# Designs tried in a protein design chat: VH-VL binders against q9v1v9. Part 2

Target 1, 196 residues: q9v1v9
Amino acid sequence: MSFVVIITGIPGVGKSTITRLALQRTKAKFKLINFGDLMFEEAVKAGLVNHRDEMRKLPLEIQRDLQMKVAKKISEMARQQPILLDTHATIKTPHGYLLGLPYEVIKTLNPNFIVIIEATPSEILGRRLRDLKRDRDVETEEQIQRHQDLNRAAAIAYAMHSNALIKIIENHEDKGLEEAVNELVEILDLAVKEYA

## First folded at step 1 (VH-VL)

Design A07 (framework fv_amivantamab_arm2)
Fold by ESMFold2-Fast, scan of step 1:
Structure A07 (fold): chain C 196 residues (1-196), chain A 121 residues (1-121), chain B 107 residues (1-107)
Amino acid sequence: as target 1 above (196 residues)
Amino acid sequence: QVQLVQSGAEVKKPGASVKVSCETSGYTFTSYGISWVRQAPGHGLEWMGWISAYNGNTNYAQKLQGRVTMTTDTSTSTAYMELRSLRSDDTAVYYCARDLGYSSGWYFDYWGQGTLVTVSS
Amino acid sequence: DIQMTQSPSSVSASVGDRVTITCRASQGISSWLAWFQHKPGKAPKLLIYAASSLQSGVPSRFSGSGSGTDFTLTISSLQPEDFATYYCQQANSFPLTFGQGTRLEIK
């Protein structure tokens, strides 16, 4: 038995806050993992890189090996405790959007759920403007919605190749953070029966 | 040489909070995690939680959820552990320890000297 | 949570003796187990990791064995500096858990 939940959302949807609060409330003992951060950690431990910006310069074969090594380790960890995997479903580039999880990786992770955190473009824009850690050159509401649309499409593709269920959680000002957190807790609590 | 140096002893009243620091040197701070472990007088070692110095990801013991926060400051290679709503049974020596992380195993190869936190009225 | 149980809770021994301490996990942890030595006034010291790997700088009289749920720490010829409390710790999954400790005393 294993239980893996992938959580994704574009910047500004409130994913980190929802995740933190849900992990505090769930009865299941989840481990929170960021996929890219684990890849960097593994590369550093293997003596391959010293800085994150060196990751993109690694030979493709090595990058693929690291992705599979991380995916296998997460899969192994999932046999002992449930995993909440924080990752980008889509990566914006100057020439289009990249899918964040290659086919073999998502298949190895074999998630039970892919949770998508969403909000209105205006809510996201408002949150981005209040976040002093983000670039001041922000996207328009139209661009934000386009990114959300692509993120959802990518999540559907991941689900198709992993037999995962998709859950969309809306983090609206009117619905409140509490409702969004409770919806995520509901999913996370399903792991209790898998690990008893 | 690898070294973890903790802040000094604290005496607190019930209901107060304490924040213990763990300043590291002799290695690349962001390449390892930091775990916090405590020992109450006459009791064994108790794991409190873990933080990644690389990405800030945390995992806390359920008994302490809602009362503990772990953070890092990469610019000073320092980890922090804050425990709130202190009770008399939080009286303990608190240790920070470097851990090898998920892939190598959560093994604590270097430890801070310990910080005694006494909670009394 | 994975419960770690050590036996015995205390043991009295003489210099030169062979001492064994056991540790049992409430569920399988493969080889993800460490052993620590803890002396009063000092931080704990890692002796063994991955059930049987000797930490650099630790004397060869210390050895670890076991896998799954049953593990043993052995001190082949006890020295005066070995009198301490010993803890096992599972490194398999969060929350990380320690055994209750075994106090090694002078006979």
Scores: ipSAE 0.000, ipTM 0.421, lowest interface PAE 18.8, mean pLDDT 84

Design A08 (framework fv_amivantamab_arm2)
Fold by ESMFold2-Fast, scan of step 1:
Structure A08 (fold): chain C 196 residues (1-196), chain A 120 residues (1-120), chain B 107 residues (1-107)
Amino acid sequence: as target 1 above (196 residues)
Amino acid sequence: QVQLVQSGAEVKKPGASVKVSCETSGYTFTSYGISWVRQAPGHGLEWMGWISAYNGNTNYAQKLQGRVTMTTDTSTSTAYMELRSLRSDDTAVYYCARDFTMVRGVIDYWGQGTLVTVSS
Amino acid sequence: DIQMTQSPSSVSASVGDRVTITCRASQGISSWLAWFQHKPGKAPKLLIYAASSLQSGVPSRFSGSGSGTDFTLTISSLQPEDFATYYCQQAYSFPYTFGQGTRLEIK
């Protein structure tokens, strides 16, 4: 009756490209949701912010309330069609790593799969250097690997709380985006049986 | 090393079907997709569709939906494109090409082309 | 569908000239743009991928630039073998779409 796939990866793994191509190829009629975009939309509706850069300054309690509101809305939408949820398992801050999905939020989302997109640190660094619109403070390969390790650990914890299946998809430059896209499509196609 | 070799030219009557083959070598067939592109005389390049050699999933240009079928045979590393209910405006050179949709590559290696003439 | 529009439709030039061909996408395609050279009787040849990356074996006089919706292909010093039709192509989403082509002709 519901099928929710969470897709996560640190900046530079190619998550957006893999997601776009998989949605074009899957037989299932997924709704793509970016968790942060819905958070912003709900904050604007509640009169809490006027601009996206204000989101990070909201009190932690308000941020968590917004996460729960968004999670409930997504869970409701999942009753009608499968959801592919684009979100961060971990967010790097100057003071440490912020976990993207608290226990109550992941429990409410009740995902079927948590898909983790990964690549080598050198591949990620290369992609970040080519992307002029992303963070201009370039991390070292060691820092990138550290973030990727924490992202995987967080995603595993989320799966434990939701009984979701974990799938790690590797997006390598030479072996290809094509393989990564096809692995994601296999998971997305499972939703056809759930809603058929 | 990488080669895509297509079947020979075909002359067909309107209403017939044509099936073009694309035999590949020099790479892992199942790690890539195959795009099919055609060019009618005096016209530009037109994308027809794509097939994954990994799982056989396809995406066809809307204009050709219902008339085109793309398949692969992993045992021979060969891709096929069948176009049915041929019309005179299907006269074109048909290309298969390796499709590796990455920031580093797109459609990189092409077959030599197959001329399909639909006579009226 | 994403529409790709090339400008000019044809250009006349002499050997040694600097030639610029432009390509515009109807919506943002990031850097998912390739440039192809096409000569009669031959398969298209990939010149540039990811908007600005030179394909191995392609002469350094070819270069690509741009992102989002506006892209350019430049030939810095035209050679006799460069007279051909050039196509841009987006791979941002299915269906892939090509520009209408730019014919590069001897002046």
Scores: ipSAE 0.000, ipTM 0.454, lowest interface PAE 17.0, mean pLDDT 84

Design A09 (framework fv_amivantamab_arm2)
Fold by ESMFold2-Fast, scan of step 1:
Formats: C-alpha cells, structure tokens, sequence
Structure A09 (fold): chain C 196 residues (1-196), chain A 125 residues (1-125), chain B 107 residues (1-107)
C-alpha cells in the first residue's frame, strides 16, 4: 500500500500552478513534498547548512546520503497517505545536464506514476521572457527543446527502473491549463482506492 | 454574502498550543481552499499554509512544518489552524482567507478574495 | 523563497494626488501578483489579482501593471479612505510571499 506520483517539468511549463489546482480538486488526500525542500530540512537537522544556497556546496557523498535518507522518509510517509513529489528530472549546468534522481533513490521512492508537464518551446520562451531574471542568459527555443527532450528521456529511465507509468501532460496557451489540471486530477484520484 | 468569522483572541504560555477556527458562510464550502496568514506586531504578512475544503489536502510553509496542522469540518463549514510548541515570536494576528482561482490562457493563479477578521494570539510567560 | 521588495517603505500624499507603489520579485513570477490594502484593526482587502485584474467592488482609480519581476500599483486620484498600508503578494510558487508593505500617509 503506497501511492507515489512524481511530477516534473522544466522551468516555464506551469508545473507549480497545475500541481496546486489539482491538489485542490482531487478526491484523494495527498501530501505535497518538494524533494529539495526535504533535502534542506534534513541537512539543517544534521547541522550541515544554515542557508539553502549552501546545499549545492556540500560534498557529493553527503548529498547522496541525504538523498537516500529523504527517499526512505518519503517511502515511509507513503504508507499512511499518497504522496505527490515535486522534483527535477534534469538540471541544466554549464557542463551538461545533471540527472535529478539516481537509481537507488528512484528505486526506494518506487513511484506509481511519473508525470511530465510540457509545453511548446515558444510558449516556454514567452513565459520566461515575461519572467526574466536579472543577470541570466535567456535560452533559445532550440535549447529549451533540448532540455525538454532530456527531461523526458530521464523520466523514462526513472520509470523503467521503478515500473512507474508515464503520463505526459501538455500545458498550452489555448486554454490548455484547465485540461492539464483535469488530466493530473484523473491520475491523483486513482489513489482513493489504495488508502480506503 | 460571503463571510469568514474567526474565534476570539487567545493568551498562551510558551510551549502551549492554540487552535483558531474560521467559520464560513455564503458560499459552497468545499468549492474553495482556505489559507492562513499571520502578522506579528510591527511586521508584514506571513503565509502559513493552505487546506483544500474538498479533500483536506494541505501544504504548509516549511518553517512551520511539524508545528502546524490545518483541518476542516464540512458539516459546520469551518476551517481550523492549530499551532503547537508556541514561542514568544508566534505572537501575531492570525487570518483565514478564501482562495479563488483565475485562468489566463495556459496558466492560472490564486488569490485571497475574502478574509476573516483576524484572531490575536499573544504568547507570553 | 521568492523575496518581494516594495518601494517606497512610506509615501506622503494629498487627496487628489496620483500615487504609485512598486514591487520587485527576486525571481520571475509571470503575472501572478496580487495587491492588498490593509488598515489597522481590519482584515486585508484584495484590490488587484493577476497583476492587473481589478477585484469586483474595488474603485476604478486603482490599477495594477507589470510582469516578470517588476510591478506597480497606481491610485490615480487619492481619496481620504485610501490612506492605508499596501502589500504585494506573489502567487507563482510556494511558499506564498508578501512584500514588507508601503505605508501611505497624509501629507
């Protein structure tokens, strides 16, 4: 008895909005967890960091240990109620793309679904241009599409290692938000039978 | 007419817990979420978390995770916020607020359209 | 967390004046910003949502604009009842965060 849904998407796809609206409408009582937030909480408890920005400077061995501790904690929580886990499948760096969930972590989480939120590169670029952060390079449509392609590939690999079902939800400018929310609600509602 | 009516002021000692109620009327309770926001004297507004009146799903501010619990009672159209292990810096006016949603093209957002009158919680030794 | 910074911290104005208050997000928040009016002893009152949408029942002298990181609340012709503290709030991501407030005072 457990029901874990991982939701991922690159910046600009509308993941946060879709997640919150779906949580408001689903018949199931989910716990929303941000993987990075739980990582930070565990690091603070262990005396490793005082601020969020220090997380990226932790030695890799310590970061891996924290990921496994968090995954085990989430797995335990999933015994009591369904979990909606917000995380990054891929992270763009200057030297390439980092996979967000190593094999041991995804295997421990044992998700039922991996939901990928996507949009067209032009839609994402338009949203990012409206949300322009000072001192950052704006990615081209081609670069955005490459990031989406890698995000999808990583999510497929995670699903292969966990036997999770993959669902791609598209959030388009033509009033696609309502449809995207309803598609996520359909998946979340499946948890009702697991915790009856 | 939409109304959110909160319970009265409370005085608590450090380490105690407080439970504030928010009784709603004038709308379908289960169709909207409820957020809790507080304001310490001389400070700005701080969001504490929200709860769906439809299914009871919650999302709490990280700093309050483990100390706060939000619940609803659909039979009385009432939302509750319980804060445990009170500290002097929890002294604040606590508000409940109804969450409404707006959709624009491919995206949407939420906003607090109606608020309770506020509940002063004083934590002192 | 997304930090919301308001400017100015306080402003003195006379009835009939045009007043502008600005709000800056530390990260892009699209158009997902609301403006609230808050008076001592009363609950906050929603004025504007989604950066520029006027809440029903709010006078048309209030308007909002902006997107991304920079937002503005404008009161075109200040009235006596408008003296209050104004807050911006981002609704793009959790946790929801508010600006520190701008106090609008009688000159």
Amino acid sequence: as target 1 above (196 residues)
Amino acid sequence: QVQLVQSGAEVKKPGASVKVSCETSGYTFTSYGISWVRQAPGHGLEWMGWISAYNGNTNYAQKLQGRVTMTTDTSTSTAYMELRSLRSDDTAVYYCARESTVYYDSSGTYYFDYWGQGTLVTVSS
Amino acid sequence: DIQMTQSPSSVSASVGDRVTITCRASQGISSWLAWFQHKPGKAPKLLIYAASSLQSGVPSRFSGSGSGTDFTLTISSLQPEDFATYYCQQANSFPLTFGQGTRLEIK
Scores: ipSAE 0.000, ipTM 0.495, lowest interface PAE 13.7, mean pLDDT 84

Design A10 (framework fv_amivantamab_arm2)
Fold by ESMFold2-Fast, scan of step 1:
Structure A10 (fold): chain C 196 residues (1-196), chain A 124 residues (1-124), chain B 107 residues (1-107)
Amino acid sequence: as target 1 above (196 residues)
Amino acid sequence: QVQLVQSGAEVKKPGASVKVSCETSGYTFTSYGISWVRQAPGHGLEWMGWISAYNGNTNYAQKLQGRVTMTTDTSTSTAYMELRSLRSDDTAVYYCARDEYYDDSSGYEYFDYWGQGTLVTVSS
Amino acid sequence: DIQMTQSPSSVSASVGDRVTITCRASQGISSWLAWFQHKPGKAPKLLIYAASSLQSGVPSRFSGSGSGTDFTLTISSLQPEDFATYYCQQANSFPLTFGQGTRLEIK
């Protein structure tokens, strides 16, 4: 038995807030795993980095090796309790986009659901503008929409390679957060049947 | 259970430095930020600054820039706040609070869990 | 910096009363406002976030409303444990700023 839910969304969709609130409300005892956190731990063990800002400087082949090591660890953890996996479907690099979940990685994770958090480009832009003092990755509404389109396309491909169900959750302003949280809770509660 | 446990009360002389710790448990430390908030006797709450446990990025209140340093130790899931060149008006209860940070932050910083507070008294 | 102004500075009320506290921002902050309850010797407690979302574990007698620059915290039927100081806090931009506090006192 295993139950793995992957949650993805581009920066500014509210993924972290929805995830946190859903974990507080679900009846299932999920372990929240940030994919990047585990990659960092593996990189430190291998002597490749000392700080997180060094991760993006690693050769792509090394990054992919770390992804596979992390995927195997998560697969093992999922035997004991349900996993909610926070990750990026696409990662922008100086040399193009890196797919966050290559074929071998997604097959190893064998997720039950891939949840995509989305919002309107104007909502995302508004949220990013409020965060300018924290982060400076500011894109136009057109660029944000293109990124969401790419993210959704990647997530669909990942689902095809894993037989996972896709769920799109929209996080709109005007109290849309509460609805989005409840939709995620419904998915997470399904894990209760798997682990009794 | 999510817990934030702070170090004990401190008494310092003007000009000294103080370093307060905030040990966390019950969640993935690197998925959140930590804000530091203080309250001087008879005054309201004052935000001092924020640190990401994810990448160590900080943002400090302008009036404290140059006197405050915030750090994290991922191996112990602990955040630290050091305040230098202490003045009598730095006498306050200092709190750490779990705050949102990730590179997909939605701006929903709501300080959902707090440490118990650390009283720092600055007197001659 | 965004200035947060609360009104009233203090209010006296009896158990069972409906109490309202207002908060004004010097600039538009959309819905990025939280309300906290603070008692002497205790850490502040989050009541409301995103202007109107009730924090888990907080009694339903607490509610928040407003957007832009004007916000309200309402306690529909005051209980003995509700006597405390209440603070609003904007999360729109750095530096994060709090209102001066509203002291809720026994009448």
Scores: ipSAE 0.014, ipTM 0.480, lowest interface PAE 7.5, mean pLDDT 83

Design A11 (framework fv_amivantamab_arm2)
Fold by ESMFold2-Fast, scan of step 1:
Structure A11 (fold): chain C 196 residues (1-196), chain A 125 residues (1-125), chain B 107 residues (1-107)
Amino acid sequence: as target 1 above (196 residues)
Amino acid sequence: QVQLVQSGAEVKKPGASVKVSCETSGYTFTSYGISWVRQAPGHGLEWMGWISAYNGNTNYAQKLQGRVTMTTDTSTSTAYMELRSLRSDDTAVYYCARGDYEWSGDYYYYGMDVWGQGTLVTVSS
Amino acid sequence: DIQMTQSPSSVSASVGDRVTITCRASQGISSWLAWFQHKPGKAPKLLIYAASSLQSGVPSRFSGSGSGTDFTLTISSLQPEDFATYYCQQANSFPLTFGQGTRLEIK
């Protein structure tokens, strides 16, 4: 029928590496979707933006409309093949944390799993310090842990609204990556039974 | 494993149109966009436009707007680029490339990471 | 449109040399810059994305740095297979734009 896995984590947990490797190893033919990329794509087509930085400046009503439009399209795609959806459960802003998946959006996506990638605050800080991007967020370990705590709490709320199972995967330096990838592959392989 | 294979060389007269195909394999076609990039003899790389295989959304370079059309056929996992009203300065090798322009440290890389072999289009009298 | 300017237009070097190529954007592009290698008769090859991230399968002698408007590609110990033309490309805004290219020639 349908099988949707949402994967989330705060910046620096290694979500992209785990996702890439798991997709190469899973027996299921997943479509990988980045929610933010689809939002930008729809906004460009509608003539609303040409630059990624403009997305956050769009009127809230327009942002909500784009989120629902994207969620409905993803839901329809899930009828034909399993979806691995990369998105943020929480987003840090100057004025607080923004929840990444509004109630109506999460209900429409109807995920089977919400996978949370986590790491120690010191590992995350080390990875962020090695990233020389201009938009790098310089936070203390305490602030990073608070963000992870909020991300987990948000993901639990999303699961309650969708009946999704929660899986926490830890990505530690050196020896933890292979284990993390294998744990994600086990979840992704469950989709083979749904589309057989 | 991931491969983009383009149609063969074309020779066209000024004013004609050319349509280049880019057949993809080894990945989920609708999960990535396709950019088209060309290189005229003695010149650098020039981005022509991008199309989403997900929903068909396009964005074209301004100088080509009105002459270029990009499309996809999900049933064959193939992208197409049609350039109309050809001029001699459209003589170039045309490439398709997989990927979106965005990359994130927390997401699978989307950039132009896999390219077709190129299609030489010659526009002559 | 964001204009990308590369320097130098060409450079001659010997195997084992350290080579540096620079790229300047006419507007701030954060870290949304990629570097490509292009050899005659072949398709371009992605080397670096997000200004400093090495593409899978690319030798570690290639590195990228910079943010905002000024970017650098470095080849720490030039090998025979590295003689090619190198292009920077911004991914911050549509239309995507390339630099004019830097031709790396054998001395």
Scores: ipSAE 0.006, ipTM 0.461, lowest interface PAE 9.9, mean pLDDT 83

Design A12 (framework fv_amivantamab_arm2)
Fold by ESMFold2-Fast, scan of step 1:
Formats: sequence, structure tokens, C-alpha cells
Structure A12 (fold): chain C 196 residues (1-196), chain A 119 residues (1-119), chain B 107 residues (1-107)
Amino acid sequence: as target 1 above (196 residues)
Amino acid sequence: QVQLVQSGAEVKKPGASVKVSCETSGYTFTSYGISWVRQAPGHGLEWMGWISAYNGNTNYAQKLQGRVTMTTDTSTSTAYMELRSLRSDDTAVYYCARDQWLDYYFDYWGQGTLVTVSS
Amino acid sequence: DIQMTQSPSSVSASVGDRVTITCRASQGISSWLAWFQHKPGKAPKLLIYAASSLQSGVPSRFSGSGSGTDFTLTISSLQPEDFATYYCQQYNSYPYTFGQGTRLEIK
């Protein structure tokens, strides 16, 4: 059996921190994969690129072929140990939002869970403003909420096509990071029996 | 400086148990795992299992399941591997190795502990 | 279990030579492969991880390549201290498995 958990969230929800802390606490030995990193590795192996900035210059059909190759490799790895897949449900572009996981890719990944990390727009804005390394040009609370709504809609669509369970984890000031981490750990621990 | 220092050589009779220690220093013990690998004379390297120093979770090679137990003591930054019901074919040098959590490769190793099982 | 097969089992070379050792996995392991140097009486030493990433402190004459099932370790200009046994190891899936080793000997 396989066990694949996809984790997504818009910038500023605390996804990376929650993910790393949960991996330290879970009883299952997950392999953490960033989808984009694996795509870059496959492109290098195929002789298509030498640097990451060349990825965006690849023809669209080649990029989609790489997505499918990566999805198949993740599916193969999942037969041996559980996978926590860090990827985008939605990507904001100047011309609209791009869905991060095409139908055939999500079907091949066949996730057990799609975990959505969310927070209030004001909390997200506050976190983005507190990151001193970021530019001062940030989205308004209204724009943040709109992106979060689209991210959730995309994740629901991915779940429909994979029969995955959806879990929304809220990373609020009142609940704190600890509760969010514990909720993710509960999901990750379900993998223990699948590989025994 | 990262160091893994193992306990000294052991000579055991068949049917006995052995417990090898691996005392670590130079890094945050609970941020890494410890894998155990052995090498019998004239043979290659064989992975025995892994333990998380953070939460004590283990994963043992199926061949050794039921005979091996791995533990940690966070207060002394020490990992332990106990092998029970020893057989002559358990004669080997036993190594502990630091297991990188997210990219599971072994970057630092103990010096090895020779365990001889003979009558 | 994933079986790791190295070739050759032994190779004889002279200082200054370019040496190539190969490792084949019985099933796809992506890039989850490490290379170790092992000398008698000492612990194994990590040289390469993730198939091609050079471990800090390891001389640049060592390089790794490959993905999927076929992998290569190259020593570009062999030095006296490089005579040892070399092992590949997959960490794609449990149990982790090692190749049988390649013994690098003086010609």
C-alpha cells in the first residue's frame, strides 16, 4: 500500500514550520518531497536544463511531461514509504491563477489526504509584514482572502479527482502553532500501519 | 566537531545478548536519527534499523525484527542497540551512523564495535 | 528488497588514473543513492549523497552521476589514499540496502 499526503497553503500561513515540526513528531518515517525540486532533478537527468531558471523556458508540453514523470516516480516511492508532498494548489500570475496539479498528475499521485493550511487574512498580512527580508509591496487582506478562497477551491477539485480526504488546519494566534502541528501529526501517524 | 563514540569490543556465547552504545557530541542530538549498520567478516554492509532521537520511533530490518531493540537516552546524547539470541553469524563489526532526518543519508559514523559470537 | 549490484567487483589502477565504478538498482530509486569509501579497520566515509552531491570535506576529484537504476562514481585523478573498497547504498525505501562493494587495488 501507498500513503501520500499533499500539503498546501498560500504564502504566510506557516506551512513550512508546521510541516517540519510535524515530521519531527510523527511516528511514521515520511519522505518530504518538494514537487518543483524533483521536477528540476528530472530535467537535469534528461539533459534539458543545467540551472533552475531554465525551467520556465521549457516548452509547455515538455513541462507537463516532466510533471507526469515526477508524479509516477513519487507514486513508485510511496509503495516503499509514506510521502509528504509539498506543492502548490494555486499559483498567482499576472494574467490569473494557474492550477498547480493537472488532472492526470493528481490521479497518478493518488493522495490519501490533501491538507490545507489556512489563517485569517490579517494574520497572514501580519506575518508577511514581519518578515524583514520581504518587499514592502504586499497584497491587501481582501486579495489574500481571494487567493485563499481559490486555493481551497482548487484543493477540493483535486480531492474530487483522487478520492482524497480533505483536512483544513487553521494556524491562528489563539490556537497557536502547537495545535496546528498536532493536527498534522494525527494525519501523518495514520501511515504507520500501511508500511508494517 | 561531530563525534560518535561506540562502546568496546564484546565476546559473547550463542544465545546471549549484546548491547552496544553510541555516545554523540558536537550537534543537537534530537535533530537527527541514528542508523545501525553491521559488517560480518568477508561480507558487505548490512542495514539493521533506524531510531529517531527526537521521539524514539524505530524501523528495523525485517530479518532482525523481534531480536533487535534500539533506544536513546537524550540526557546523555547516547543511542543503544541491543541484539538478543545471538548466533555465530551475528559476528560482525557494528556501526552507528548519524541519519539525516529529511534526506536520509549517513554523514558521520562511529568507529565500530566488534562483537564476536563463539563457543 | 531492492538489490544493489556493483561492477566491477575489483579494479586495479595506478596513481593518476581515472576510475569509474558503477552501481545498478533492481528497481527505480530516483536519486536516493549514496557512495561510501571503506578502509580496513576504519568506519565507512560518506563521499556522495543524492547520487551527485559531494559531501563537505571530500576532494573534488570524486563525483557521482546517474538516476533511476544506473549510477556511477568517478575518481578523476587517483591518489594513494584512494585505494579502498567503495559501496553504493540506496535510501529510497526500507530496508536500506548496500551494493556488494568494489575493491580498488594498486596495479
Scores: ipSAE 0.000, ipTM 0.443, lowest interface PAE 16.1, mean pLDDT 84

Design A13 (framework fv_amivantamab_arm2)
Fold by ESMFold2-Fast, scan of step 1:
Structure A13 (fold): chain C 196 residues (1-196), chain A 119 residues (1-119), chain B 107 residues (1-107)
Amino acid sequence: as target 1 above (196 residues)
Amino acid sequence: QVQLVQSGAEVKKPGASVKVSCETSGYTFTSYGISWVRQAPGHGLEWMGWISAYNGNTNYAQKLQGRVTMTTDTSTSTAYMELRSLRSDDTAVYYCARVEYSYGFLDYWGQGTLVTVSS
Amino acid sequence: DIQMTQSPSSVSASVGDRVTITCRASQGISSWLAWFQHKPGKAPKLLIYAASSLQSGVPSRFSGSGSGTDFTLTISSLQPEDFATYYCQQADSFPWTFGQGTRLEIK
């Protein structure tokens, strides 16, 4: 048995906050994994890189091999405890949007749920203005909504190829954070009976 | 008004255990968490751990893992912190504080409990 | 663990002065930072939460700013009751961690 939940959302939806609070409340003993971090750890173990900056210079065949090995490792970990996988469904670049998970990787991960965290474009813009990083550009509300639409479309495609259930959680201002956290906890608590 | 009232000062021998209580009032106990923070003489504040009054989930500072246990009693709106295998460097003022979940901030604090560990 | 470093470790000031205290996180913590005032014999008192939000009952001369890794607490016109030790605390990820403290002393 296994229980794998993928959680995704564009920057500014409050994904990290919701994840942190939900992990504090759930009765299931989830392991939180960031896909990119695990890729780096495996590359270091294999002697392929010493620093994260070297990841981008690896030959594409090596990068694909690492992605598949990481996906298989996550699947094996899921036999012992449920996995909450933090990853990007879509990434905005200067030249367009990049899909975050290749077909073969999502198929191997075989998730039970794909959770999509969303908010209004104005809420996301407000949060990004408060939490602006030095190397991050500010998007307009129209650009934010387009990115959010593409993120949802990508997540639906990932679900189609894995038979995962989709759950959209809205993180609105006011007291919406508590409701969003509780909705994620409900999903995470489903793992209790799988491992108890 | 929100109030957190802690148990009185304790003097313990090395190797003993201490259990500090934190009785709360003025709010819905299960809607907030409780963190424990200590301060040794001449040192700064040190976070020890957190417990959810909603479901009893805990998270402890790694250096205290295995020596600390945090519990709650919903019927009395009271939180407890037990520290075992006491060492002289556990001498400190121990505080409980209420945790607001949305921002994770410690908004109301108990008055503190001095625990002295000496032979 | 996220390390919180405060600067300066101590500062001497006079009533009426503008005082600034800084706090640096070893990694990004968004706005998950609080500031506390701690006086001898008293429990710590929350001044600022979410980096810039003033706690109810705290005088408006206190303000907080910053996001990511660099944060500042400002006291615009120091009063006699403000001489204390000030601590920052991150609540981004467990374990929660405090800065080492900044002691504000009378000149």
Scores: ipSAE 0.000, ipTM 0.429, lowest interface PAE 19.9, mean pLDDT 84

Design F01 (framework fv_ficlatuzumab)
Fold by ESMFold2-Fast, scan of step 1:
Structure F01 (fold): chain C 196 residues (1-196), chain A 121 residues (1-121), chain B 107 residues (1-107)
Amino acid sequence: as target 1 above (196 residues)
Amino acid sequence: QVQLVQPGAEVKKPGTSVKLSCKASGYTFTGYYMHWVRQAPGQGLEWIGEINPNSGGTNYNQKFQGRATLTVDKSTSTAYMELSSLRSEDTAVYYCARDYFYGSDWYFDLWGQGTLLTVSS
Amino acid sequence: DIVMTQSPDSLAMSLGERVTLNCKASQSVSSYVSWYQQKPGQSPKLLIYGASTRESGVPDRFSGSGSATDFTLTISSVQAEDVADYHCQQYYSTPYTFGQGTKLEIK
């Protein structure tokens, strides 16, 4: 059996907070994996990089090879316990947006659900402005919405190639963090039957 | 004016228990995990455990499992750590710290001033 | 448990010198390392998280680098106010663990 949930969202939607709170409440014993972290660990093990910022400089063929190795490892781990996979469906670059997961990688991961955490552009902008820890340019609401639209489009494409169910969870200040967490817990609890 | 306020000191005898408080103000208490960390005199920092103030869910460092109990009072925005079966080696400054999430990073961005617990016969 | 080991245990520097503090993890922690400054009688204060991201309000003379098992905190030009204990911490997996600390003094 396997049960893999991919969770994604653009910076500022509250993905990390929702993920942590949901893992504390769910009845299923999920393993939380950050795809980028596992990619970096494999690159270091192979002697390819020493620092995370070097990952983007690796030849495309090497990056794809690492993604496939990581996907295979995750698929193997999913046979023993459910996996909650934290990843970016899209990444903003100076030259455009990079899709986070190649077709063959998503097929190998074979997720059951792709969960997209979203919020309004103004909520995201407000959260980013309050987080003074990041040394970066502030995106406009229009730029934030475009990134969120692209993130959703990418996630839907991933679901199409894996037959995964899509779930959009909205983390609004009005709805509150608690409601978003409860929606994620409902999905995670479905894994209990798969590993019973 | 975001802050965590702890009492300055506590003195306890071996074999007793203590319940330390950490009062949060200036932010939404239930939106952030609370951690407890101790530091024995002249030693490094040691993580005790974490609590989700919203759900009451806890995770403990196995060294303290069964001896430490983390709780919260949402109405007063206060976190508590109870430590039982006290021994002299429990003499330390006990800190509460707020867990801040941004992207994929988790770190302690806000710390209480600490409570010095002295365990002596 | 992941063991974090800092080096040196203590060092004394002259004002304006560049100082480097090291932190080694017993296994890969990716980039999930933070650095804290602790002045005598005070609580720890976050300096760096994610191995290299400086916390808001922290002087730009402080920088972090490293990944996997080897991490470094650098102070490009030591000032008198930098006298403190410095702690590294991994938040890759529970239990979260800290190094033993490095004491920085000015000559």
Scores: ipSAE 0.000, ipTM 0.482, lowest interface PAE 13.0, mean pLDDT 84

